# Designs tried in a protein design chat: VHH binders against q9sj74r43to173. Part 2

Target 1, 131 residues: q9sj74r43to173
Amino acid sequence: QQASIAWTYHPHNATLDLCFFGTFISPSGWVGWGINPDSPAQMTGSRVLIAFPDPNSGQLILLPYVLDSSVKLQKGPLLSRPLDLVRLSSSSASLYGGKMATIRNGASVQIYASVKLSSNNTKIHHVWNRG
Key: E = the ipSAE of ESMFold2; O = the ipSAE of OpenDDE; V2 = 0.75 times the mean of E and O plus 0.25 times the DockQ between their complexes.

## First folded at step 1 (VHH)

Design a12 (framework vhh_7xy4_2)
Fold by ESMFold2-Fast, scan of step 1:
Structure a12 (fold): chain B 131 residues (1-131), chain A 126 residues (1-126)
Amino acid sequence: as target 1 above (131 residues)
Amino acid sequence: QLQLVESGGGLVQPGGSLRLSCAASGFTFSSYAMAWVRQPHGKGLEYIATISGSGGSTYYSDSVKGRFTISRDNAKNTLYLQMNSLKPEDTAMYYCAKDYSEVIDLPGGEYYMDVKGQGTQVTVSS
């Protein structure tokens, strides 16, 4: 119950639609989900989406990170850059205006993402974490 | 608990070869990409090579392409680095690392590989 994933693959345009369900450990915490392909053929390594509450507005923020092996093996600020996603939604709360997840302490989050894959990318390895 | 134990380092002359090993335990070894990284005395960590969980794909830093070969034996939970044509600039402590890191400090924190081993020292000099 801590985390689950649902997905639909669209072979006509090589697009993978994903819905990740996660649970916050604390009201000011974060939930992250990412794709780590079995092959490290791409230099980006793991591609991670991290959800956390905006301290100013109370809305959930969804922040894309690219975890490059050269960066994550060095101590210092996390290097992040935008992900090329076909479609991105922050959470199930965002579909309802974000109010439910930001109002409820420890509320669950759903992260929706649409990712364009190569035609030969038939396996994905996913991870999640929270803090 | 996750444990990584490196071995195989030593003193070697320029042009020589060494084979490093990393014994992994505490996780499903074949499910994770693995990496070799090094740290010269007084400097930061430098990425060397990555291998996919299945062993089907490898990636190398430009400084070692054509000289080093990363491989793994999933039945033995062991990662290897074959180092050929060693140069003085290859002198460093070598660490085995699980490429798939779960450590993310947000939003302004540090992110780094969880390196648990003592490493294995490689010294290239005459």
Scores: ipSAE 0.000, ipTM 0.127, lowest interface PAE 13.9, mean pLDDT 63

Design a13 (framework vhh_7nfr_2)
Fold by ESMFold2-Fast, scan of step 1:
Structure a13 (fold): chain B 131 residues (1-131), chain A 124 residues (1-124)
Amino acid sequence: as target 1 above (131 residues)
Amino acid sequence: QVQLQESGGGLVQPGGSLRLSCAASGFTFSDYAMSWVRQAPGEGREWVSSISGSGGSTYYADSVKGRFTIARDNVKNTLYLLMDSLKSDDTAVYYCARGSTYDSFETVYELDYWGQGTQVTVSS
């Protein structure tokens, strides 16, 4: 209910297209989805896309992070960095309902990502969280 | 069979340096975070450092930050711990372990395979 994921695999270019659906618990909150290349279902070490409101404009923004002990997910944007073992070929996020939607408790967000996989890598460890 | 084999321990004077190595076999090394854990005589096990499978993320115990560096070579399936400015309190058996131990709001990932250990002695 609170989160779901849909995906399509394209074998001709080893690309996985993902659409993650999450919900906010606060107008100033965040929703994140990512992949941990090192450990299944663990947030620490994950390469994540975090969606949150820009404090100045209130518009939804999406930034990539690597989670470690120095990351505080409930505090503003950090400098983004590339994913190590998995490269994002494209990413975007939108609120369910488009231009008329507002970030609020219960608002749904869609995170779209296109992920390039190793030709022999069929295992993907997905994680998500919110704050 | 998963195997982890440590080497590089020895006797050093305070302020000295050592490089520990851990040769891994029996699994896809780059798929796993790796850790160093130490145990001093009469003490419990103390987590020292962890590195992600890609090497892109490193984590250190407060007692070793700025002095130790964890690194890995995924082509050679080898984990390293570069220890600088060694103190007598660093005297311990150092173990290589598969996995990571880190406290966060999510959970702690447990260590599932351990090496035999290598002795590091810092004295005089």
Scores: ipSAE 0.000, ipTM 0.087, lowest interface PAE 19.9, mean pLDDT 68

Design a14 (framework vhh_7z1x_3)
Fold by ESMFold2-Fast, scan of step 1:
Structure a14 (fold): chain B 131 residues (1-131), chain A 123 residues (1-123)
Amino acid sequence: as target 1 above (131 residues)
Amino acid sequence: QVQLVETGGGLVQPGGSLRLSCTASGFTFSSYAMNWVRQAPGKGLEWLSGISSSGSTISYADSVKGRFTISRDNAKNTLYLQMNSLQPDDTAVYFCAKETPSGFDEVITLDYWGQGTQVTVSS
């Protein structure tokens, strides 16, 4: 599988639990996934999580980025900004993260996230890429 | 490079105790909140505990309250998790994670993770 997403929506607190499954194109490459929680139909303003292996140890590093129009037009690096995740208020709390053992077992990666959505909007535009 | 290394995992009997350590390098440890997260076999990630940069603010997941204690030693760049009254369902890979400031109390952003350490609770 090239990429897939599983999700669960919690309507009383407007929280979306996501699990992104992706594959690296090369052992030293990166995989990115994101959504725009404020304007789901727009790419600009998307919060992106980029996963890549540390070249010395092979450990997975996860960095959050926010896409904006200036970054899209420039031939420069993505700027890192805090990615706001809503923690689940339940006995099975879950947080953002990647499985380092998954890279070592193959080219697959899993990223878990919890995101609070704007009220009355269940349409989500998610994006992903790899390099 | 930022690096987090967990140690202290192993095999313990139900009712036993373990102390996990996480040594940090490549960033100013005393400036960031730290967290413990685990993943049981075949299950998703579960957040366990968080501690502020100074160590004065601490929080726990309901599943571990009263049994686990998070602490840190900023002079040694080390995060700890003291685990008591271990149960078979505590069997998991345990990860330490660095927090990125989000500006909101209800939001936790984690940007770097360790390789994890295996904890097995079995007789």
Scores: ipSAE 0.000, ipTM 0.142, lowest interface PAE 12.9, mean pLDDT 64

Design a15 (framework vhh_5c3l_4)
Fold by ESMFold2-Fast, scan of step 1:
Structure a15 (fold): chain B 131 residues (1-131), chain A 123 residues (1-123)
Amino acid sequence: as target 1 above (131 residues)
Amino acid sequence: QVQLQESGGGLVQPGGSLRLSCAASGFTFSSYSMSWVRQAPGKGLEVVSDISGSGGSTTYADSVKGRFTISRDNAKNTLYLQMNSLKPEDTAVYYCARETYSGFEEVYTFDYRGPGTQVTVSS
């Protein structure tokens, strides 16, 4: 299976623990997962985690991103540094950072994250892509 | 479009009380955690309190525990902050903020905030 997700919701502090399972299209490619708070199931506006291998070491790098019309997902060196992303969304600023983990198993990748949500809905709308 | 509008700020004496309101529109209010954040003169943003979409879970900064109470009325799309026993150190612009997907323990991610309401605590 090309992508799947497992998650557990903790209502006492409104957090969602998740593990995203994805597959790379190439050994030097990237895999991204995210959620769009404004437009479910769209990439633009999503809060995403992007995993890609460092071309020098092969070690998997995991970066948090907020996607908007000015941001494009590309292979390798154009995502070459971890940035704590602070960006304006309309008239507001978003701060992004925190605790994440990633594990590579051949062409597969697992992304672990904890997400703070307000919804009491057990269904999540998420997006993923690869390149 | 998403809109957040605060009200209820003003000048108050130490030991006094104020109730802030935030009117929300343009999104499904009950589906989002909401926060009150503040910025004191010359300082960065501080998250004061947050509340889950259902209202079932709340958190407070140590500086305001026991004095402030966050609440929401999902039928009216309104967020509230009841502020009691106000101190000069509570002087700040207070913003209503919509939490989005935050990745992380003790990290708050906001995609929208209101223009803010000034709270001044002074004799």
Scores: ipSAE 0.000, ipTM 0.103, lowest interface PAE 15.3, mean pLDDT 66

Design a16 (framework vhh_7mjh_2; at its last look DockQ between E and O 0.24; V2 from the best seeds 0.00; counts 0 for: pae E 14.9 > 2)
Fold by ESMFold2, look of step 2:
Structure a16 (fold): chain B 131 residues (1-131), chain A 124 residues (1-124)
Amino acid sequence: as target 1 above (131 residues)
Amino acid sequence: EVQLVESGGGLVQPGGSLRLSCAASGFTFSDYYMSWVRQAPGKGLEWIGRIYTSGSTSYNPSLKSLVTISRDNSKNTLYLQMNSLRAEDTATYYCAREDSSGFTEVIELPFDYWGQGTTVTVSS
């Protein structure tokens, strides 16, 4: 149940390139990673990327969200709504094992993102969860 | 002021071993999870592993057989032992302090303070 992250910060354009490594706990589950630029100790206001299976095709999809007081990341069904407030330059997700892999308990996922930060800080508070 | 100072880098031949040190000051070292991270030339950052306040460790699975992380809380020092080094292990190695704030359901992984790095070159 451990998670890990790797990142590179580019001060010339205040961009963070990152790869978050996580695992699914069910075939209909989700894995999310995000940052909270306003309140490092709180989940509310976090900008989150959530990977989950397309309910029609089963293909891995990745969508950005901003969590508000009515939405909480937790184990179980995804409660987040898609919002257009995320400062993403790019993002993608892939399963370990390539196009042969399926979302299931124990399936590994990599979430890649480039995020434009408000400042040239190397200190970034982030959150993650899965359900 | 929080300071992390890496040392022990240098030139080493393939198959060799090296121990890196990270001297910590300006905070209560024993209260923090600590990590090693590396960056090969022209590549992104690669997380090596974490050592918990208990002394337990968690490693990047691709590196687990090559590295051992330890800490000496009485000396405020973090260590990285590397064995059987290969040319692809050439990188700048950083120690990093993890911020332990967050909810029990959310793993906090941001490195809030980094050292300047120490460079390891593996070549004959």
Scores: ipSAE 0.000, ipTM 0.129, lowest interface PAE 14.9, mean pLDDT 69
Fold by OpenDDE, look of step 2:
Structure a16 (fold): chain B 131 residues (1-131), chain A 124 residues (1-124)
Amino acid sequence: as target 1 above (131 residues)
Amino acid sequence: EVQLVESGGGLVQPGGSLRLSCAASGFTFSDYYMSWVRQAPGKGLEWIGRIYTSGSTSYNPSLKSLVTISRDNSKNTLYLQMNSLRAEDTATYYCAREDSSGFTEVIELPFDYWGQGTTVTVSS
């Protein structure tokens, strides 16, 4: 529930800077944000950035994933893969409080993404979730 | 014809306050989400916040200045109250109509309708 998105659009190069503000619900949890280039906000087909703690260091990690139909069918583990179809130029994640902040219930995370829009695409369908 | 006309911009000193207005016409104002955006010189269009048809609001958490968005449906007017203004708040401010109902799942750029803007200059 505690989530929002802010954006800055650069008309000169059609680049959209996005910042998703989310909140973890557990120390081993995840927070994800993404774009579905083909459909209204649906998980299937979405290209998502998921933030979660490194199992060894506890540090925040951000990895890209493509949510295909296998996610809904729970056929296997989610595998990270490049977001080639989203025109993602850059991405990062940070916790409020900096690098020394710890992931816990209530920890705030920002997921940053820069997306280059196509000349004819003026709509971005985005999705988010956490666990 | 849908029209949005911003007003209230001007020169203010740092730490000052300013209230912008947006007069809407040509559509049922109360049925639409409304947003404020701004563009500082040499910068992109930055989303400031949104007010829903319910009157609830959502703001850009990155904003440093205190902002409050409100609406008066009886006057077809959108407002942006800005307090503790800083030099970085210097920009042209625009109101925009959103084609959304319920939760916003789509970002549309550019907005279908927005005004000519009103310029705010924060300087000592």
Scores: ipSAE 0.329, ipTM 0.693, lowest interface PAE 1.0, mean pLDDT 87
Fold by ESMFold2-Fast, scan of step 1:
Parts: sequence; C-alpha cells; structure tokens
Structure a16 (fold): chain B 131 residues (1-131), chain A 124 residues (1-124)
Amino acid sequence: as target 1 above (131 residues)
Amino acid sequence: EVQLVESGGGLVQPGGSLRLSCAASGFTFSDYYMSWVRQAPGKGLEWIGRIYTSGSTSYNPSLKSLVTISRDNSKNTLYLQMNSLRAEDTATYYCAREDSSGFTEVIELPFDYWGQGTTVTVSS
C-alpha cells in the first residue's frame, strides 16, 4: 500500500533493473528493501538496502545489511538498532550488481538496484519493511 | 490449465486512448494480484502496474499519469486503460498473475502465467 516496486527485465543478459518506492513512518525512521538469495521469501538471511536520514545533515544514507536470526526489522528505527544488523561487505554489494541510488521526496524514498539473475531463476522474492 | 488472454490492441493515433482486456480462466481470479507488463520492439520487459485483491493499485511512477488498472471479478477480467498515448507506448502488452506472502512479494520473470500479449501501435 505504502510501498511499490517498478522493474524492467532485460532477457539478453538476464538483468533486472528495480526501483523500490517506500514511505517513512517518521522523519527519523528507516525504509528497507532486499532479497534473500539463499532462502527465498524469508527475512532471515536477506540482503537488504536500508535508507535513513543522517541526524546531523538530514541527507539520506543508504547502507547494505544482512539480516541474521537475532534481528527483526519490525522493531524500532535503525538508529536504535544499528549494531543488531550485519553490515554487507563489498562482495555482498556485488550481489545486487550495477547501480544503487537513493532519492528522497518529502516522506518518500526511491531505491534503485540492478540484479543479475541465474539462468534457472524465474521468480524473485523480495522483502521490505520500515520502522 | 491457467490461461490469460489479452485483447483490445491495435493502431491508435498519438494522444488517443485504448482499453485493454485480459480474460482469465483456470484459477480463482479474485484470489490473485494481477499485473500488466509491456515490451517495446527491441527493448526489455517493463512493469506497468498491479491491482491487489482489494482493488487497490500500484503503478510504475513513470507511467501512473497515463494508465489505470481495474478488475471485474464477476467476469474474471483485468483491464488497462491507457490515455494520452505516445509513439513510445508502442509495445506488446501482457497481463500476468502474481503471488504475495507476508512481507515478501514474488516477481516472476518471465511470468509462469501470462498471456500471448496484445500489440498496441501508436502512429499517425
């Protein structure tokens, strides 16, 4: 309802270009979107991009994370739980491939990502949440 | 078993309007989210929008001023209303069935259940 996704699929190179549109619950909140490459349709193990405003500058920050079994995105804003998430390495960022950008319009955010699909992957399970 | 049949395409002048239909059979239509996707000649598959089981809609923001998606569950039919058509809207238009579960949504690429498409040509 308060989130949507747009995508363009390029069959020749099996690349999916995505734009996720989300809305913040509060000005100091966060919005996250991602995929789980190992266990589709599960939050645990998902590789997510989390967008939140920097408290000092107000500029949007986009950071990659891996969710582990001890963390639930439904509880509180990222600022109160930043150490609960496993930060993605540079190698993890390559899973999303291509270009990543965040654009803020008032209470809304756009997250752009490109994903390279395997030849056997005909379905993409994605997850999103906010706090 | 599952079938989706698009219709309503054709030749239209720039600035014109068209309404596309998608007739669904072989499943309980009212239980599923439905989407429209298009492919211009030589281009990739571009998602247009979806309609939820509630009748709410979500659109590709690049297209939302130009399109309206609706459904009639009593007729097992999905619709795409297009207005202010441009040459860039020339494409084959497909309807597709989607799944959604909890905090996750499924994007099928290519969808296991989508139709043969209907072609829209915008030309003077």
Scores: ipSAE 0.013, ipTM 0.433, lowest interface PAE 7.8, mean pLDDT 69
ESMFold2 (binder alone), look of step 2: mean pLDDT 80; pTM 0.801

Design a17 (framework vhh_8emy_2)
Fold by ESMFold2-Fast, scan of step 1:
Parts: structure tokens; C-alpha cells; sequence
Structure a17 (fold): chain B 131 residues (1-131), chain A 124 residues (1-124)
């Protein structure tokens, strides 16, 4: 599989713990994953996490960003196109907080995040891409 | 309202120097660590450098160590990146980013705000 997601929902506090599993196209590439908590069918407003290795040290870096209406994402996660970087909002940082983490295993990456959902919203639509 | 505004990019020849600036507003600048991140055409983002809130802890990506120098002026709320001995592979859009408070991960950097970016092109 190119990408998969594992998650655990905690109904007592409406918290979703998730782990996104993605793969890099190249050793110097990136992988991004995100959700739109307000409008899950739209990419505009999505909170995304972009993971990429420092090409010299191999250290993995994780950046949280918000997609706005000026960002165009390529369809098809296999296409070699970088995910556009956009202004990171305070709402993006608030959504993930200090519970974001990333782990690399060769060409694979795991992104861990905790998301606070409304009590009525146990379904999410996720997006991902790589370059 | 948190804002970060980069400037100082341009077209320069290999071996040249360039200084980037980032003007911060809407938050207590002296309380946050700051970073420079770059993205070249067709590539993902690359972390370049970091500086702690006091300026006492500074880190660089291996690719720029010895050529780039990060600094900050807390009274003027400005972050700088002095780039020396520029190479074609340094061509990218450069972003300044504010470090997320209470990051507990030593192998990852978390950011909660970044600017619009400034373009640096190194070409003969």
C-alpha cells in the first residue's frame, strides 16, 4: 500500500488518536497528510502535516500547515509534485498541539497526531500527497 | 494577529552573499525560537537553521553549515539569515517560521506560523 491510516477514537473526551503511514518517492522527498475538521469534503482549510528528511543529516522534520484557497494540490498521490506550503494558522497548531510526532523507517514514514473532534463528528476525510 | 514578513531575496551569481530578514509582529518575539525553511522548485521543504528565543542555541543543516549565519534582534523583532558563498543548489523560496511552544521532540521541529516567503535565485 502507498498509504494507510490507523486510528483510535476516545468517545469519553472526543479525541481521535491517529497514525498515518506513507511512503516517500525518493530519499529527499516529502509526505503530507491532513484533514479539514470544518469541511471534510474540501481541501481549502485543511490542516496538513508535512514530513520530510533533511537531505544531509537524514533528520526527519514535521511541519504543520493550513491550506488556503490559493493552494492547488495535484490529484493522484503518486505524481512527483511538492505539496504547496501555505501560512500556518494558530488553529492548525491548536488542533495538533504537542501530540504530533513522526517516525521514519526507510522509504516509509509514520505521522502521529491527536485531534479533538466535536462529539457528533466521529468520521473524518483525510488527504495525502507526496513528492 | 501573528504575522511574519520575509524580505531580501533576489537574483545573485554563485559565490555571492545575500542577507534575508523576517519582520515579526503580533506576538512576543523574544519568547519564541525561530527557524528558516526553504523550498526549491520541484522539491519538498528543507529545514535550514534555528535559533532559540535568547539567541544562545543555534543549529544549521549540514548543507549550509559554515556558509550561513542565523541571528535575531529581539528589540526590533527581526530574524536574519546571512548567506555567504551561495551555490545554485541554494536557489529556493525561503520562509521564516515560529517554533511551536513546548515541542518535546528533539528529532522534529514543530512550527505554528510561517511567512509568505522570499525568492532566492543563484544563477550565472
Amino acid sequence: as target 1 above (131 residues)
Amino acid sequence: QVQLQESGGGLVQPGSSLRLSCAASGFTFSSYGMHWVRQAPGKGPEWVSSISSSGSTINYATSVKGRFSISRDNPSKTLYLQMNSLRPEDSAVYYCARESYDSGFETVYEFDYRGQGTQVTVSS
Scores: ipSAE 0.000, ipTM 0.122, lowest interface PAE 16.7, mean pLDDT 64

Design a18 (framework vhh_7xy4_2)
Fold by ESMFold2-Fast, scan of step 1:
Structure a18 (fold): chain B 131 residues (1-131), chain A 123 residues (1-123)
Amino acid sequence: as target 1 above (131 residues)
Amino acid sequence: QLQLVESGGGLVQPGGSLRLSCAASGFTFSDYAMAWVRQPHGKGLEYIATISGSGDSTYYSDSVKGRFTISRDNAKNTLYLQMNSLKPEDTAMYYCAKTESGFDTVIELPDYKGQGTQVTVSS
């Protein structure tokens, strides 16, 4: 299967822990997953984690982005609102509070993230894509 | 309609083992990743493992890594969870869940889980 998601909901603090599982369509491709906390079914405003292999080492890299009207999700990493790669890799964390998961096969990837929900909102609209 | 029927739970002593099963129907089983999640009494839902539609890739929560093994038999439309070295903190209602994916996919809590099977680890 091309993509799936697992989750843990903590009602006491309204936190959702998620693990997204996807597959690349090419060895140089990318896989992205995110949520839009404000507007369901809208790509603009989504907070996205993009996974891609480092061209030099082949290691999986995760970069956080916010999609806005000036940025489109395309092949390769976006330049808008990224965290410093050194900081992200050293902390094993992202803007979502997530961490890099180990790739199992050359074509598969896992992305872990944590999301704080409003106390009464248990419905999450998420987006994913690949290139 | 989608049906998920969990079984295999029970009372077991610490250090024991159990194998859970989930019989799936109402969708093309091999096209979807499946997950096991659990809920202790009075607490939130916790995901514990996922497996891809083909069965080639798995992911585990840190609390169960090395102790639990998720697997599937696509010919039988059945998902399994082999639980070894059980601890009292593994006591929970266990559910299998069909995962959703794609652009603008919606997750509702609880999402496509069955009725569950109770696992109690106590001496």
Scores: ipSAE 0.006, ipTM 0.181, lowest interface PAE 10.6, mean pLDDT 64

Design a19 (framework vhh_7nfr_2)
Fold by ESMFold2-Fast, scan of step 1:
Structure a19 (fold): chain B 131 residues (1-131), chain A 122 residues (1-122)
Amino acid sequence: as target 1 above (131 residues)
Amino acid sequence: QVQLQESGGGLVQPGGSLRLSCAASGFTFSSYAMSWVRQAPGEGREWVSSISGSGGSTYYADSVKGRFTIARDNVKNTLYLLMDSLKSDDTAVYYCAREVYTSGDYTYFDYWGQGTQVTVSS
């Protein structure tokens, strides 16, 4: 149902470490969190991490996406159809720095990630969704 | 039943070296990729390094490339992190973690050790 976020900003390297707490709508659903470094509050252009369970093993899978006008997130289980994945561009992959982990506890999920911010941006604009 | 137990942490001066070990039990160790993840005081968890089940592939965070080496001994069911040229920024609790899914840009873990403290200070 609900979602929350915790963060720690590191001014020495302009990185933001975050932990997103979310809840699945259903056992086969997904939870996503992201940030748009170029246009806050718009979903298009966001760098997102989408978590969903593998239907065979039940293990949680975490995938990075860049949302653009060509990417369509459709209703239903992500693993029951071909995934329209847009991998993080080199700049977006650098933004996350490969520092990601996730933990599931029942219907709740925690997503840990590090993002690089511009040195003059002290505001955090994030987006989240689930399906 | 699955257990991961770290050891080898301690206090070391900048430029020094440490070797961390993680003793694994309760599962077929060679069938799982393993990772080291650290957490500095007041910070979140940062992935440090991963190694495939066979030991044939290794991966490193940019902050540790060239200084740290991950290794495993599948006969002894032990994971290692060899840390050279330690910096104050390497100060953290280091966790051994079992990977369940990995694809270049992401990793999910299902079991964690209790952690071992590494302090780099003069």
Scores: ipSAE 0.000, ipTM 0.094, lowest interface PAE 14.7, mean pLDDT 65

Design a20 (framework vhh_7z1x_3)
Fold by ESMFold2-Fast, scan of step 1:
Structure a20 (fold): chain B 131 residues (1-131), chain A 121 residues (1-121)
Amino acid sequence: as target 1 above (131 residues)
Amino acid sequence: QVQLVETGGGLVQPGGSLRLSCTASGFTFSSYAMNWVRQAPGKGLEWLSGISGSGGSTSYADSVKGRFTISRDNAKNTLYLQMNSLQPDDTAVYFCAKTYEISGTEYFDYWGQGTQVTVSS
């Protein structure tokens, strides 16, 4: 129960609105949420939104990434410990509709996103992680 | 310290109008795009409208296009949303949100506390 998710599907425009609620394990850590469009319920291949504090300003940054078989996730902040994350291009970020937001409340974080889905294939599986 | 404070919410009858305001402090207001986002009871966030830092460009969600108008007064560090022809489905908490851009992708890095709009009767 360290994480939860809520979503609402709008069939007329095939849009899924979602909110992921997570908790940081450390002040300099990250929280990630995503879906795998090709292989549901697998971490590798997931399209992930990762929230982390900018080490220079302390502001929360939300970045899209692709987790693939080469990714190694380690405990610690993304910018101080190298991670083999494949960053999504701006065009690829259309999977999440380009409408993304984070809200931080102490150790908790909420990630909001809108995803454009096919109305004929609305199967939804999600993954999450933190470090 | 960045602060965004929404005001102007309240109870209104269907077909009525309201104007929301958002006062900003702690950053150079005119340098950032601003947005209005709402959350209806038991539902997720819905982006409604955005305006460029200069005010020269605006965009709207299809659900509010033609009914809502976004504007800003950079001299007063204030964002506005004029809401006309309100419907019961417009009942929600309304938030203003600051844009943060990385590599062409827009995110919201700061939010206000929200203001409640109730359309009933």
Scores: ipSAE 0.000, ipTM 0.190, lowest interface PAE 12.2, mean pLDDT 66

Design a21 (framework vhh_5c3l_4)
Fold by ESMFold2-Fast, scan of step 1:
Structure a21 (fold): chain B 131 residues (1-131), chain A 121 residues (1-121)
Amino acid sequence: as target 1 above (131 residues)
Amino acid sequence: QVQLQESGGGLVQPGGSLRLSCAASGFTFSSYAMSWVRQAPGKGLEVVSDISGSGGSTTYADSVKGRFTISRDNAKNTLYLQMNSLKPEDTAVYYCARTIEYGDTVYFDYRGPGTQVTVSS
């Protein structure tokens, strides 16, 4: 509804392929998704991707973050290099660090990621939020 | 309904000044830190300045330190950015953003549609 996730685990190379589905509350809002490899359901220490649309162009902006006590979104540049943005019909895509996100109909977002896990630990703890 | 609306952008010559405003509504403005974030053509986002809910604490990116001043008027629910000694590299769309704290982490949960600042002769 407001957020969901689909995933497939590949034991031969210990990777988890996943797709996070979210919706923006408003055109000026954001959607974030990530994992915390150390502690379930905790924000601090999570590795997250934050996505939001550029209001002027409609292009999706995708930024990676590690949530810890030293991370402040208010300090310095968040991303100094251009994002690779591709527009296909009524959707656009953003690529950063091998992860990608797409936006559809200006309101929904899908974040695709591949995560390498320990070969004997298949549990993963997801964190998400929106604003 | 949270709303943020920037104004005050425009075309200025190098060395000139502009004052940006952000009108906020739909929340208790004085309870939130606020930020100014910009995006230059073909570049990524840069956080240029932030201010605490009370206005007692401010920070600035090194690129604007000494030239820009962030302030707020909590009685008017308005955030400001005074930009002096403008340079061509300050050309960007400027967004105001609401900051929330969750534990020791800072998030942006809303931003306005932005206002264009162009510094050119």
Scores: ipSAE 0.000, ipTM 0.104, lowest interface PAE 17.9, mean pLDDT 63

